# Ledger of designs, part 15: VH-VL binders against Apolipoprotein N-acyltransferase (lnt)

Target 1, 229 residues: Apolipoprotein N-acyltransferase (lnt), of Prochlorococcus marinus subsp. pastoris (q7v0g7r236to464)
Amino acid sequence: WQTNMPTREKTNFKNQFINDKLISAQKIALSNDAKLLITPEGTLNNNFNLNFKSKIRMLAGGFRNSKNGLRSSLLGYQIGDKTYSSFIDKHRLVPLGEKIPGFLNIFSRGLSAVGGIQPGSDSRFFKWKFTQPLAIAICYEITDGFKIRNAVKSGAELIISAANLDPYPRKLHYQFLSLARVRSIENKKDNIIISNTGPSGLISEEGKIIKLFDPNTEQNDVVNPNFSI
Short names: E, the ipSAE of ESMFold2; O, the ipSAE of OpenDDE; V2, 0.75 times the mean of E and O plus 0.25 times the DockQ between their complexes.

## First folded at step 4 (VH-VL)

Design g4 (from f12 with heavy chain N54W, light chain S30D R91S; framework fv_flanvotumab; at its last look DockQ between E and O 0.03; V2 from the best seeds 0.00; counts 0 for: pae E 7.8 > 2, placed apart)
Fold by OpenDDE, look of step 5:
Structure g4 (fold): chain C 229 residues (1-229), chain A 122 residues (1-122), chain B 108 residues (1-108)
Amino acid sequence: as target 1 above (229 residues)
Amino acid sequence: QVQLVQSGSELKKPGASVKISCKASGYTFTDYGMNWVRQAPGQGLESMGWINTWTGNPTYAQGFTGRFVFSMDTSVSTAYLQISSLKAEDTAIYYCARLYEESWGTEYFDLWGQGTLVTVSS
Amino acid sequence: EIVLTQSPATLSLSPGERATLSCRASQSVDSYLAWYQQKPGQAPRLLIYYASNRATGIPARFSGSGSGTDFTLTISSLEPEDFAVYYCQQSYDWPPYTFGQGTKLEIK
């Protein structure tokens, strides 16, 4: 689900609004016989809770409160869940070259390496109870080929790259796509890419772009990677 | 009030090392990256690389790996450039320059040190 | 690697004349281009950023234009203090970015 919800507008997105959007997104996903709904980085606020029981398995980009600070994460929801039951935290908090985006200045800089967000584990290996293992890259974690490779060596059968890219110029969107393709080629694994404003779609293990959503548009569509849930 | 002040000129022999300092004042040192630029006599500007003043991670341009080391000390708002195993061709003026980033992604050097001349001669 | 090529290498003009400096990129850099001025014995100074935005304190006679691969720095009426070397710099790719080789603006 490409949300087309820019970070610059996040302050205007109340939890109820996001809940309504998720209800619609899940309905569309189910109507398309999808088995998993994936949302971009930062979709859910740190104080977010579903006001309904999830009707589909969902990997939702969002923030979560940990004991030692705020995390950017991919949050796992099972069917019937109102809160996430699994997660993988973002470790690399800055793009390639250790750039610190200006939009992160809205966070306190006294608590973390970048924007008050604490880094998670180095491991990009994500084992969900009811799916094959995944390699998860959040934002420019896609730049770290070694971590992705290690996840695949550990048994990951699919790469998922979730990103919030609207704060960045188009050049970085292209770079993200290019890197995502490289990771697919290197690991011989399909790569589902999902971003709030694009690029979003499916990259084959050969690096071929199988599907690409229109940028700057809300779009909910199904992709069929070489992966069994 | 906002400025970068670099250490003074250096005269070194081949094989020696030099460490140049760049002290920032008038702004929060860790809010902006710091770039290093080399200018050989009568030549143009060469970007050597930059250091993320928040994370401390350096990035070196091609041709400036190995003998060149970027570092920093946030407690004194100072960035450092160390050059080891100096060669005659290292003779140049070295500048530190603040890397400013706009929200739309463009980056430029809006603040420069006065430069440090390093002369390598036997 | 993106290569910036400036032209001409040397430009000889008189005070009061219009100066036009060119910077060409080997590939599109959109508007991610800055211009710097360096006077003899001094550090470079930022003139223009993002192709056409004047930096703080820069006189109105300086203007930048262009997008993609072709960029121009224009000085509408040269002042004696404008004779210097000018550099363009792209910020399209990742740091540390690259400079053009420079254009020397000298007095005729």
Scores: ipSAE 0.016, ipTM 0.585, lowest interface PAE 7.1, mean pLDDT 89
Fold by ESMFold2, look of step 5:
Structure g4 (fold): chain C 229 residues (1-229), chain A 122 residues (1-122), chain B 108 residues (1-108)
Amino acid sequence: as target 1 above (229 residues)
Amino acid sequence: QVQLVQSGSELKKPGASVKISCKASGYTFTDYGMNWVRQAPGQGLESMGWINTWTGNPTYAQGFTGRFVFSMDTSVSTAYLQISSLKAEDTAIYYCARLYEESWGTEYFDLWGQGTLVTVSS
Amino acid sequence: EIVLTQSPATLSLSPGERATLSCRASQSVDSYLAWYQQKPGQAPRLLIYYASNRATGIPARFSGSGSGTDFTLTISSLEPEDFAVYYCQQSYDWPPYTFGQGTKLEIK
């Protein structure tokens, strides 16, 4: 689901409106036998709860409180949930100087037995009950090809690219689409793109745009990506 | 060279106070919570709580809500544990540990300081 | 509060043998369980997170399994450096994150 909603609405009004829209989107998804509903980055506000039980598995863009701050996330709802049961957080972007150890850890993996190298984790790999493993890119994370490739190496069978492109100019919308195509090609995986006001659709493992929706309207549609099983 | 380096061992008398430092290097200090873990002689590991390094707000485990104070100085990437009114039972090794929050939900202590032995005698 | 009970308390084995360490939770922690190794005089070291994921730099002989309430750490062929104390730790419920009481793995 491409939402095309304002980003600064008051909590109570937005909560009621979002719940109504989610009910409608789930009804459409079920009528088309969809297995997973995906919404763009930032669709749900902080501390959002459904006022209904989810009727379909859903990955919804939203926010959550972590032990160390607020996170932008994709929030996972199982059938029957009113609160999310799983999540994957957007990576916090830091200045280059402060990220030097992280880059060195990636390129110095062979040195992990020698010193205090950061433990291996797969920040973009998402294994969720009853779904195939996913590679997740939220917004600018699509620029990190190494993280996406690592998720695919870990077994991810599909790339999900979610974004809120409201604050960005149209040229960045095109770059987002281009990067999504590159990630599909280099990893040989389909890529589902979900954005609120930018490109949404399906990119094949060969980088072909199989379907691309009009970015200026609210849209719901079903796509059939290839899974590597 | 991501590391946590703690201040040295302390020998104290009952009733005194101690302030243990934990200096982080090689990563962005405010991206990860900082936990404190106590290990009494011959005992296992005991979580004392953590400090939110983004906000500076501490959270204490039950049993650590009185004489124990977590603080930090982000300008030098350092977390602190202060223990007031020291008792003999405070004799232990105190570790700082970075809380790594996986983006998909699991949490663990991936980086530990070398530990600071605080001995309270007499 | 979630209590983690490790067994056995002490495990005496020779290098080359297979070690199996258990951790049982008083209630489900899903797969939010980590394993740490602590050698004498040293800080703990992360071995396994999310029940079965090896941390970077951890040899393949270490493996974890289980979910819910019952978890195991397996060392397929013991090396001399593997003799240490092992702790499990849950991250399902906070605060406090709970550690097990430890299993000492020692040379027979």
Scores: ipSAE 0.031, ipTM 0.580, lowest interface PAE 7.8, mean pLDDT 78
Fold by ESMFold2-Fast, scan of step 4:
Structure g4 (fold): chain C 229 residues (1-229), chain A 122 residues (1-122), chain B 108 residues (1-108)
Amino acid sequence: as target 1 above (229 residues)
Amino acid sequence: QVQLVQSGSELKKPGASVKISCKASGYTFTDYGMNWVRQAPGQGLESMGWINTWTGNPTYAQGFTGRFVFSMDTSVSTAYLQISSLKAEDTAIYYCARLYEESWGTEYFDLWGQGTLVTVSS
Amino acid sequence: EIVLTQSPATLSLSPGERATLSCRASQSVDSYLAWYQQKPGQAPRLLIYYASNRATGIPARFSGSGSGTDFTLTISSLEPEDFAVYYCQQSYDWPPYTFGQGTKLEIK
């Protein structure tokens, strides 16, 4: 689900909006027999909870609080969950004060809430029980080919690249797409890309763009990746 | 003062239409959903559905599709319930209620209108 | 749809006595259950949310407990003003949220 939502939204009073969008996205996914719903980085607000039980497995970009501070994550929801039961935390952070203004806004918003976004584990390997394992890259992590390769060596059968590139210059959007293609070729794995305003779509293990969503539009669409060991 | 004020009682004939208003004051209208709840004479509370005041999207409970329409006007902080083709069984008190969400993710109805009695009689 | 069943339908007690009201869900609602009080001619009033949290301004004699499918509202020592109808309500499944049929607490 390419959300096309502004990234600099205030958090506390918009949970009904996010829940309404998720209900719609899940209904569309289920009507198309999808097995997994994936959202861009940062889709859910800090301390977000569903006002319904999830009807589909979902990987949602959001935030989680740990004993060591706020984490930016992909949050895993199983069927029946009202709160996430699995997660993978972002480990590659752009330091506060770097030259990308949009990321500075996202980071400073998190900092004002709980004292800042902290890096998580550097492992990019993700697995629910009884599902194919995944290699996960959250935004800037796509530049770290070694960590993605390690996830594939651990058994990952598909790469998922989730981002929010709205705050970044157009040149970085092209670079992100190019790096995603290189990761697919290097590892001989399909790559599902999901970003707030684009690029989003499916890249084959040969680096071919199979499907690309229209940029700057809200789009719910199904892609059928090839899983292989 | 935070409150919901509903329009006055209505006496209608079968087949007529009625439009009930629920005016919010003392808070930002679009920050909370608005639910509609019906109570027939001597009966319990029955949830009819809600309208998301941020998006304008209504959601109806089973049995309240077709003749029932939820709408709103943000400029006057008012939610509306319209019932068309009124039947005797629509006789009830209709309440609006604010859907409050805690930051940690629980929802409940913390503020209620006083109720609007709709009587459908020949 | 999640169905909430309240028991008993009517409970007759005297002021000063302890009241225990039950609400059972047709499937687990975790802790996403609220309790409301309604007096004749009045709109409902929130008492308890998230199974056990007392709403602002609600006297300490009201308490909620339970999780999953079985929930209880307890009034430790009844005051005359407490004789009313009580409703449970779930917020677990997709909205709109459903109510139980109510328990009428009446003076003996």
Scores: ipSAE 0.031, ipTM 0.578, lowest interface PAE 5.9, mean pLDDT 78
ESMFold2 (binder alone), look of step 5: mean pLDDT 92; pTM 0.933

Design g5 (from f12 with heavy chain S103Y, light chain S30E R91S; framework fv_flanvotumab)
Fold by ESMFold2-Fast, scan of step 4:
Structure g5 (fold): chain C 229 residues (1-229), chain A 122 residues (1-122), chain B 108 residues (1-108)
Amino acid sequence: as target 1 above (229 residues)
Amino acid sequence: QVQLVQSGSELKKPGASVKISCKASGYTFTDYGMNWVRQAPGQGLESMGWINTNTGNPTYAQGFTGRFVFSMDTSVSTAYLQISSLKAEDTAIYYCARLYEEYWGTEYFDLWGQGTLVTVSS
Amino acid sequence: EIVLTQSPATLSLSPGERATLSCRASQSVESYLAWYQQKPGQAPRLLIYYASNRATGIPARFSGSGSGTDFTLTISSLEPEDFAVYYCQQSYDWPPYTFGQGTKLEIK
């Protein structure tokens, strides 16, 4: 069990595969008049590039290199983007106290400037210009009801729960779904669950539906979560 | 040497079928997409589509669905173009070309086969 | 579909002269445009990619410029071997990528 760093040729191989899938996904989304495409956590590799300009707003699970190492993120692509133009990282602890380095302040301002991200490492609030704000939970973050509630208080109109549940047994997939349902009901907001092996879809009275949609359409395409008693 | 070598010229009657090969050598076949480009006599270059050599998934340009089939065989590093129910208008030189992607995200055809002339006449 | 229109269809010049070939896109392709040269009886050869980057082995007399919808291929001083057909190609939209109709550069 020891791996060597992959060659650039291997990286290009993976990029072709992912691009092929994304082109298909965006074509399907557009044919259904969807406004937003969302992928599961970790869908894109750490050196991924689109070989086309995005035709739809997209939140893609992937990895982002930062000054302090590789981060798991949702990467935001606007229509026309070939490279992501915004992001929200899986929560990272910032050291408490007076001695926070100045470069962290600059980085926080940079995150805000990139667009749609409220300054602060534990914020789950995300907004593009001219769109409805979102509350985002990446895997474990679905357990933090206070952070999601804060995002809704800040104006988020929809909850997005993105995960990579492959490493986990089926029982944990069930728990993830249950927590997503609780978050939707307690905040009175729809929740889109995106998972690569577990449940995916919209928590609604119609059941679990994988949806490609525009947050702006929540004004006429809102479905409430349904708990069977 | 890094190269693409195509099969020889073909003379076919209308209604026949033809299968053109494009053999890659000197690089890992599955690392790059393979595109097909048609050039009718005295005309310009016309993109037909491409095949993802990793997945085998073909994508066809408008006008090249139905009679045209892209396929490949990884074991011999070869891509294929099959044209069924040949028409006189299919008379053209057919090129295969490698899709190169820069790491920072731009695409172009950096390597071309020599072309295969297909003549359809009665 | 993005349509690329090249002009002129034919350009007649003498060796030593400067050639400028244009390619116009029906919508913005940003800088995702390449140029190819095709000599009679030969496969196309890549000259320029990403609007302005010269491919390996291409002489310095070839240069590309432009962005958005308007692009130019310039040959600063024509050599006899430069008389050929030139094609632009966009890689901005969905693959497969489309070509312009070509500009024939012929000796006067």
Scores: ipSAE 0.000, ipTM 0.456, lowest interface PAE 13.8, mean pLDDT 72

Design g6 (from f12 with heavy chain E102S S103D T106Y, light chain R91Y; framework fv_flanvotumab)
Fold by ESMFold2-Fast, scan of step 4:
Structure g6 (fold): chain C 229 residues (1-229), chain A 122 residues (1-122), chain B 108 residues (1-108)
Amino acid sequence: as target 1 above (229 residues)
Amino acid sequence: QVQLVQSGSELKKPGASVKISCKASGYTFTDYGMNWVRQAPGQGLESMGWINTNTGNPTYAQGFTGRFVFSMDTSVSTAYLQISSLKAEDTAIYYCARLYESDWGYEYFDLWGQGTLVTVSS
Amino acid sequence: EIVLTQSPATLSLSPGERATLSCRASQSVSSYLAWYQQKPGQAPRLLIYYASNRATGIPARFSGSGSGTDFTLTISSLEPEDFAVYYCQQYYDWPPYTFGQGTKLEIK
């Protein structure tokens, strides 16, 4: 689901609006016989709850609270869940110097585009019930080929790249797409990319763009990746 | 048959308390929420809040905190509304209404009790 | 909070005429809007849900339309029993929900 929501509106969208959009997205996904609904990074607000039981397996970009602070995550919802039952936390924060530059960055970790976010585990391997194992890259994690390769070596059969690139210049959107293609080639795995305003689509294990959504539009569409057993 | 039956009318003095019942029959009580709606004389419908019949947890609308208490008894499939320290402004018909829940979340009120008139005067 | 405003407050018509009742939301409620009818001395009853779906047992002369912020309840040809007060209600947010103030449909 490419949401095309303005990301600079900090929590301006109320939970009811997001719930309405998710209901629409799930109905569209189900009508097209999709097995998994994926949203961009940061789609759900802090402390978000579904006001309905999920009808499809969903990986939703959002936030979760942990004992060590706020995490940016992909939150896993199984069929029947009103709250997420699985998650994978963002490990790699934005590069030093793009956010809060200065000598404090040497000693302080956990600062990001939405302040106070702490890094999670550096493993990009996500084993989820009733789905094939996944390699997950959230935003700039796509630049870390070593960790994605390790997830694939651990058994991941598909790469999922979720991002929110709206705050960034067009050339970074291009670089994100380029890096996603390289990750597919290196690991011989398909890559589903999903971003708020684009790029979103499917990249083959040869690095070919099989399907690309129109940028700057809200789109729900189905992609069918090729899994190796 | 599927129905909600409320207790009879009450005439109370200011400062007294009243407890209204709403008995469900013909369906599984805990499968639906129970909402309370007030209608003052000559006025429109005003949602007071609801109780989750599966958990027993009440949620009150703005303006209905403090003197108003929602409760239930699963063994007799009955929801209750208690109003303490009654005021003349509490004179109204009080309805219970079943909160329909679909796979897509909480929805509309598909079944209503007949209403209970509470008159506060002396 | 979502505020629902109904218009007109009172609508005076004769049997056989068409009635159109409006409900406007302060914010988009998508299609999560219901309509209720309340006859004198009776509890309200559900007429329409999800903006346009007729509830079980409701005559075909009742129809609902609209989405987002503007909604209409239409009664194509008024019967004597249709003279009542009509309320809209949103269920876009979590309960407790809000009602409009009502439109009284009265005989001319």
Scores: ipSAE 0.000, ipTM 0.425, lowest interface PAE 17.1, mean pLDDT 75

Design g7 (from f12 with heavy chain N54Y N57K L99D S103G, light chain R91G; framework fv_flanvotumab)
Fold by ESMFold2-Fast, scan of step 4:
Structure g7 (fold): chain C 229 residues (1-229), chain A 122 residues (1-122), chain B 108 residues (1-108)
Amino acid sequence: as target 1 above (229 residues)
Amino acid sequence: QVQLVQSGSELKKPGASVKISCKASGYTFTDYGMNWVRQAPGQGLESMGWINTYTGKPTYAQGFTGRFVFSMDTSVSTAYLQISSLKAEDTAIYYCARDYEEGWGTEYFDLWGQGTLVTVSS
Amino acid sequence: EIVLTQSPATLSLSPGERATLSCRASQSVSSYLAWYQQKPGQAPRLLIYYASNRATGIPARFSGSGSGTDFTLTISSLEPEDFAVYYCQQGYDWPPYTFGQGTKLEIK
C-alpha cells in the first residue's frame, strides 16, 4: 500500500482517517488474495490501535513506546489483532564520530524532527509467526549493506524496504531506489519497496524493476516476489 | 437527535443544474462517510457514490462520472450533490445515507435522509 | 463490481406465513451483507447487517443467514406491515456499495 497521506492533521481525526484507509486497503488486498499488507514508514500514529480486528497479516510503519523511549518501527499485526503483536525497530545507521555523507545527514536529522526517537537493535532480521524470515530496511538503513547481508545470511528470504521520503528532496528518492536495487543484487533476493509518495514496487534478485507504482498517488496493488533458498 | 435532513423537491428543465443538500445533526459529521443513492420511478436502489467527510474526497460509481459532483461543508455539517446538464432520465428520488462501520469496518447504511425528488421535464 | 441477484422478484404470501428471500453475490462478500426494507413513499430502513445481526428496533421475526455468495432473509410469521420491497446490499468491495434489484413481498 503506497499511502500518499497528508502529514499535518490532528491526532484524533488522523486516527479515524488511518482506520478508514486500512479497512479499504485490507479489503483490496483480500479481494486479490494477498497474504501480507505492507505500509510505508511512519504510517501509524504513536499509540495507534485498529478500531477493527485485522483480517490479513500486516506490516505497518509506525511508532511504539519502549521502556527506553519512543521507537520508529515496522509493526506486525496478525489476523485478529487490534494492536501490533510484533515489531522491528529502526536502528541508528551512522553513529556520532564517523564521517557522514551529506545526504545521510538529512536522514539523521529526521530523527530529531519527531522528538528524539531512540535507536533499536542493529539486527535487520525479522522472523514472524506464519511467514518466512525477512530482512527489513527502514528508510536510511537501505544504505547499510552489511546489516542487510547479515539478515539474509541468517535466513531472510525477502528484503522489505519501507520509507517516508516526503521530508526529503526528490533527488534522494532516486538514490533510495538505486540503493534498494544494489541490496537486491548483492543478496540475490527480491526487494519490496514501499514509501508514502514513492518510490514503491518490486525489484528482482537481479536488480530489475519488476513493477513500480505511480509516484505521488495512492496505490493499492499486489506484487508477487520470488523466493529462493 | 441523530438525523439527516435533505432539501426540498425540485422541478427543472433539461439542461439545467440542481444542487441537493443533506444536513447532518446529532453526531460528528466527519466520523462517517456520506453516500448518495438514487431511485428512479418504479425502480430499485442505485448507488451513486460516496464522499469521505474527513478528507473531502468523492468516489463515483460507474455511470455517475462527469455530470455529478459530491461536495461538503464541514462548518455546517452538510453534504451536497450537484447534477449538471439535467436529462429526463435523471428524474428520481435522491437519498443521502450515512455509512456505519463496526468491528471489521462492516459497511451498511444505518441513517437515511428523507429523500429529494428531482423531476426533469420540458 | 459485485452484482447482487435477488430471488424471487415477487413473493405473494398471506399474513402468518413464513417468508424466505434470497440474495446471491457474483463473488464472495464474506459476511458483509445488509438487508433493507422500503415501503412506498419512505426511505429504506436497515433490518440486518453483517449477514445476521438485527438492527436496533427491528422485530425478532426478522433474521438473516448465509455467508460468501448465498444469503437469506427470513420473516418467521408475516405481519401486515411487513409487505414491502426488500433490498440486499454488499459492503465488501471498495465503496460505492451495490444493491440487489429488490424482492417485492405482496399480500395474496
Scores: ipSAE 0.000, ipTM 0.423, lowest interface PAE 15.7, mean pLDDT 76

Design g8 (from f12 with heavy chain G33W L99V E102D W104F, light chain R91H; framework fv_flanvotumab)
Fold by ESMFold2-Fast, scan of step 4:
Structure g8 (fold): chain C 229 residues (1-229), chain A 122 residues (1-122), chain B 108 residues (1-108)
Amino acid sequence: as target 1 above (229 residues)
Amino acid sequence: QVQLVQSGSELKKPGASVKISCKASGYTFTDYWMNWVRQAPGQGLESMGWINTNTGNPTYAQGFTGRFVFSMDTSVSTAYLQISSLKAEDTAIYYCARVYEDSFGTEYFDLWGQGTLVTVSS
Amino acid sequence: EIVLTQSPATLSLSPGERATLSCRASQSVSSYLAWYQQKPGQAPRLLIYYASNRATGIPARFSGSGSGTDFTLTISSLEPEDFAVYYCQQHYDWPPYTFGQGTKLEIK
């Protein structure tokens, strides 16, 4: 689900609006026999709960509170869940003293956009019961090939790249897509990319763009990745 | 005693507003969502929507957007239905019903209020 | 939206007889169907959930069967207190869960 909800306006969205959109997205996913619904980074507001039971497995970008503060995460919902039952937290933070290559400076400047977000575990490996293991990259984590490679070595059969690139220039959207393609090639794994305003779609293990959603549009669509070891 | 007790009947003029209550007792209010059901005179049951008692978020069925507002107050274990700009067509018995969830994710209405009759006439 | 059609609209029987009430869904609801009983002047009462599971306190003479699009509520031997209106409701589709139009069970 490419949400096309601008970051500035998203802060004004009520939880009912997000619930209505999720119901619509899950209905579309189920009518197309999809097995998993993925949303962009930051789709759900802090302390969000569904006002219905999830009918499909869902990885939803959102926020969660922990003892160490607010975390930006992909939240896992099993069928029947009203509250997430699993999660993977955004990890990558760049120390103030570290030298950052040109385009990565834009990502580092964006780290302060929501203030109090804390880093999570650095593992990018994610597995639900009865599902294929996944390698997860949230936004600039796509730049860390080592961590994604480690998730693949741990058994991940598919890469999922979730982002919210709306605050960033279009050149960075292109660079994100290029990095996602590189991750697919170097790991020989398909990559599903999902971003708020785009890019979103499916990249093959050879780095070919199999499907690309129209940018700056709300789009619910199905992609069929190839799971391979 | 596990029960839902609703407020008494209301007689209103067109254009007025009404707010009916549904007080839960004998169980933890936030453990179960609350659904609202309408029954017009001589007609069947029509689900209006529900309120998530954990978050306070309402969801409305088609045809019940705009004039209908679901709310709640956890401190008194009470759910509310407010109807504004009342029309003659709103004349009905309004029920609150608890949404029960089994371990397999099945939802159904296992506990009902006694109903509140709202009559809208000039 | 899933539409539930109940038949017959009215069923006239005598105490001691077997009642069979039908509910047909416009598309498959798997086994996610419930039955409710409503007596005059009273709130509805849950009888059956998940097509065939009897709710707490419901007499054994009530049973539900079916899956997919065709469902049946059976009352094996009618008691005087069983003459009421019966509604089916699907819980398969997204909330709000839709009801059938009802079947009135009346004494012959």
Scores: ipSAE 0.000, ipTM 0.431, lowest interface PAE 15.8, mean pLDDT 75

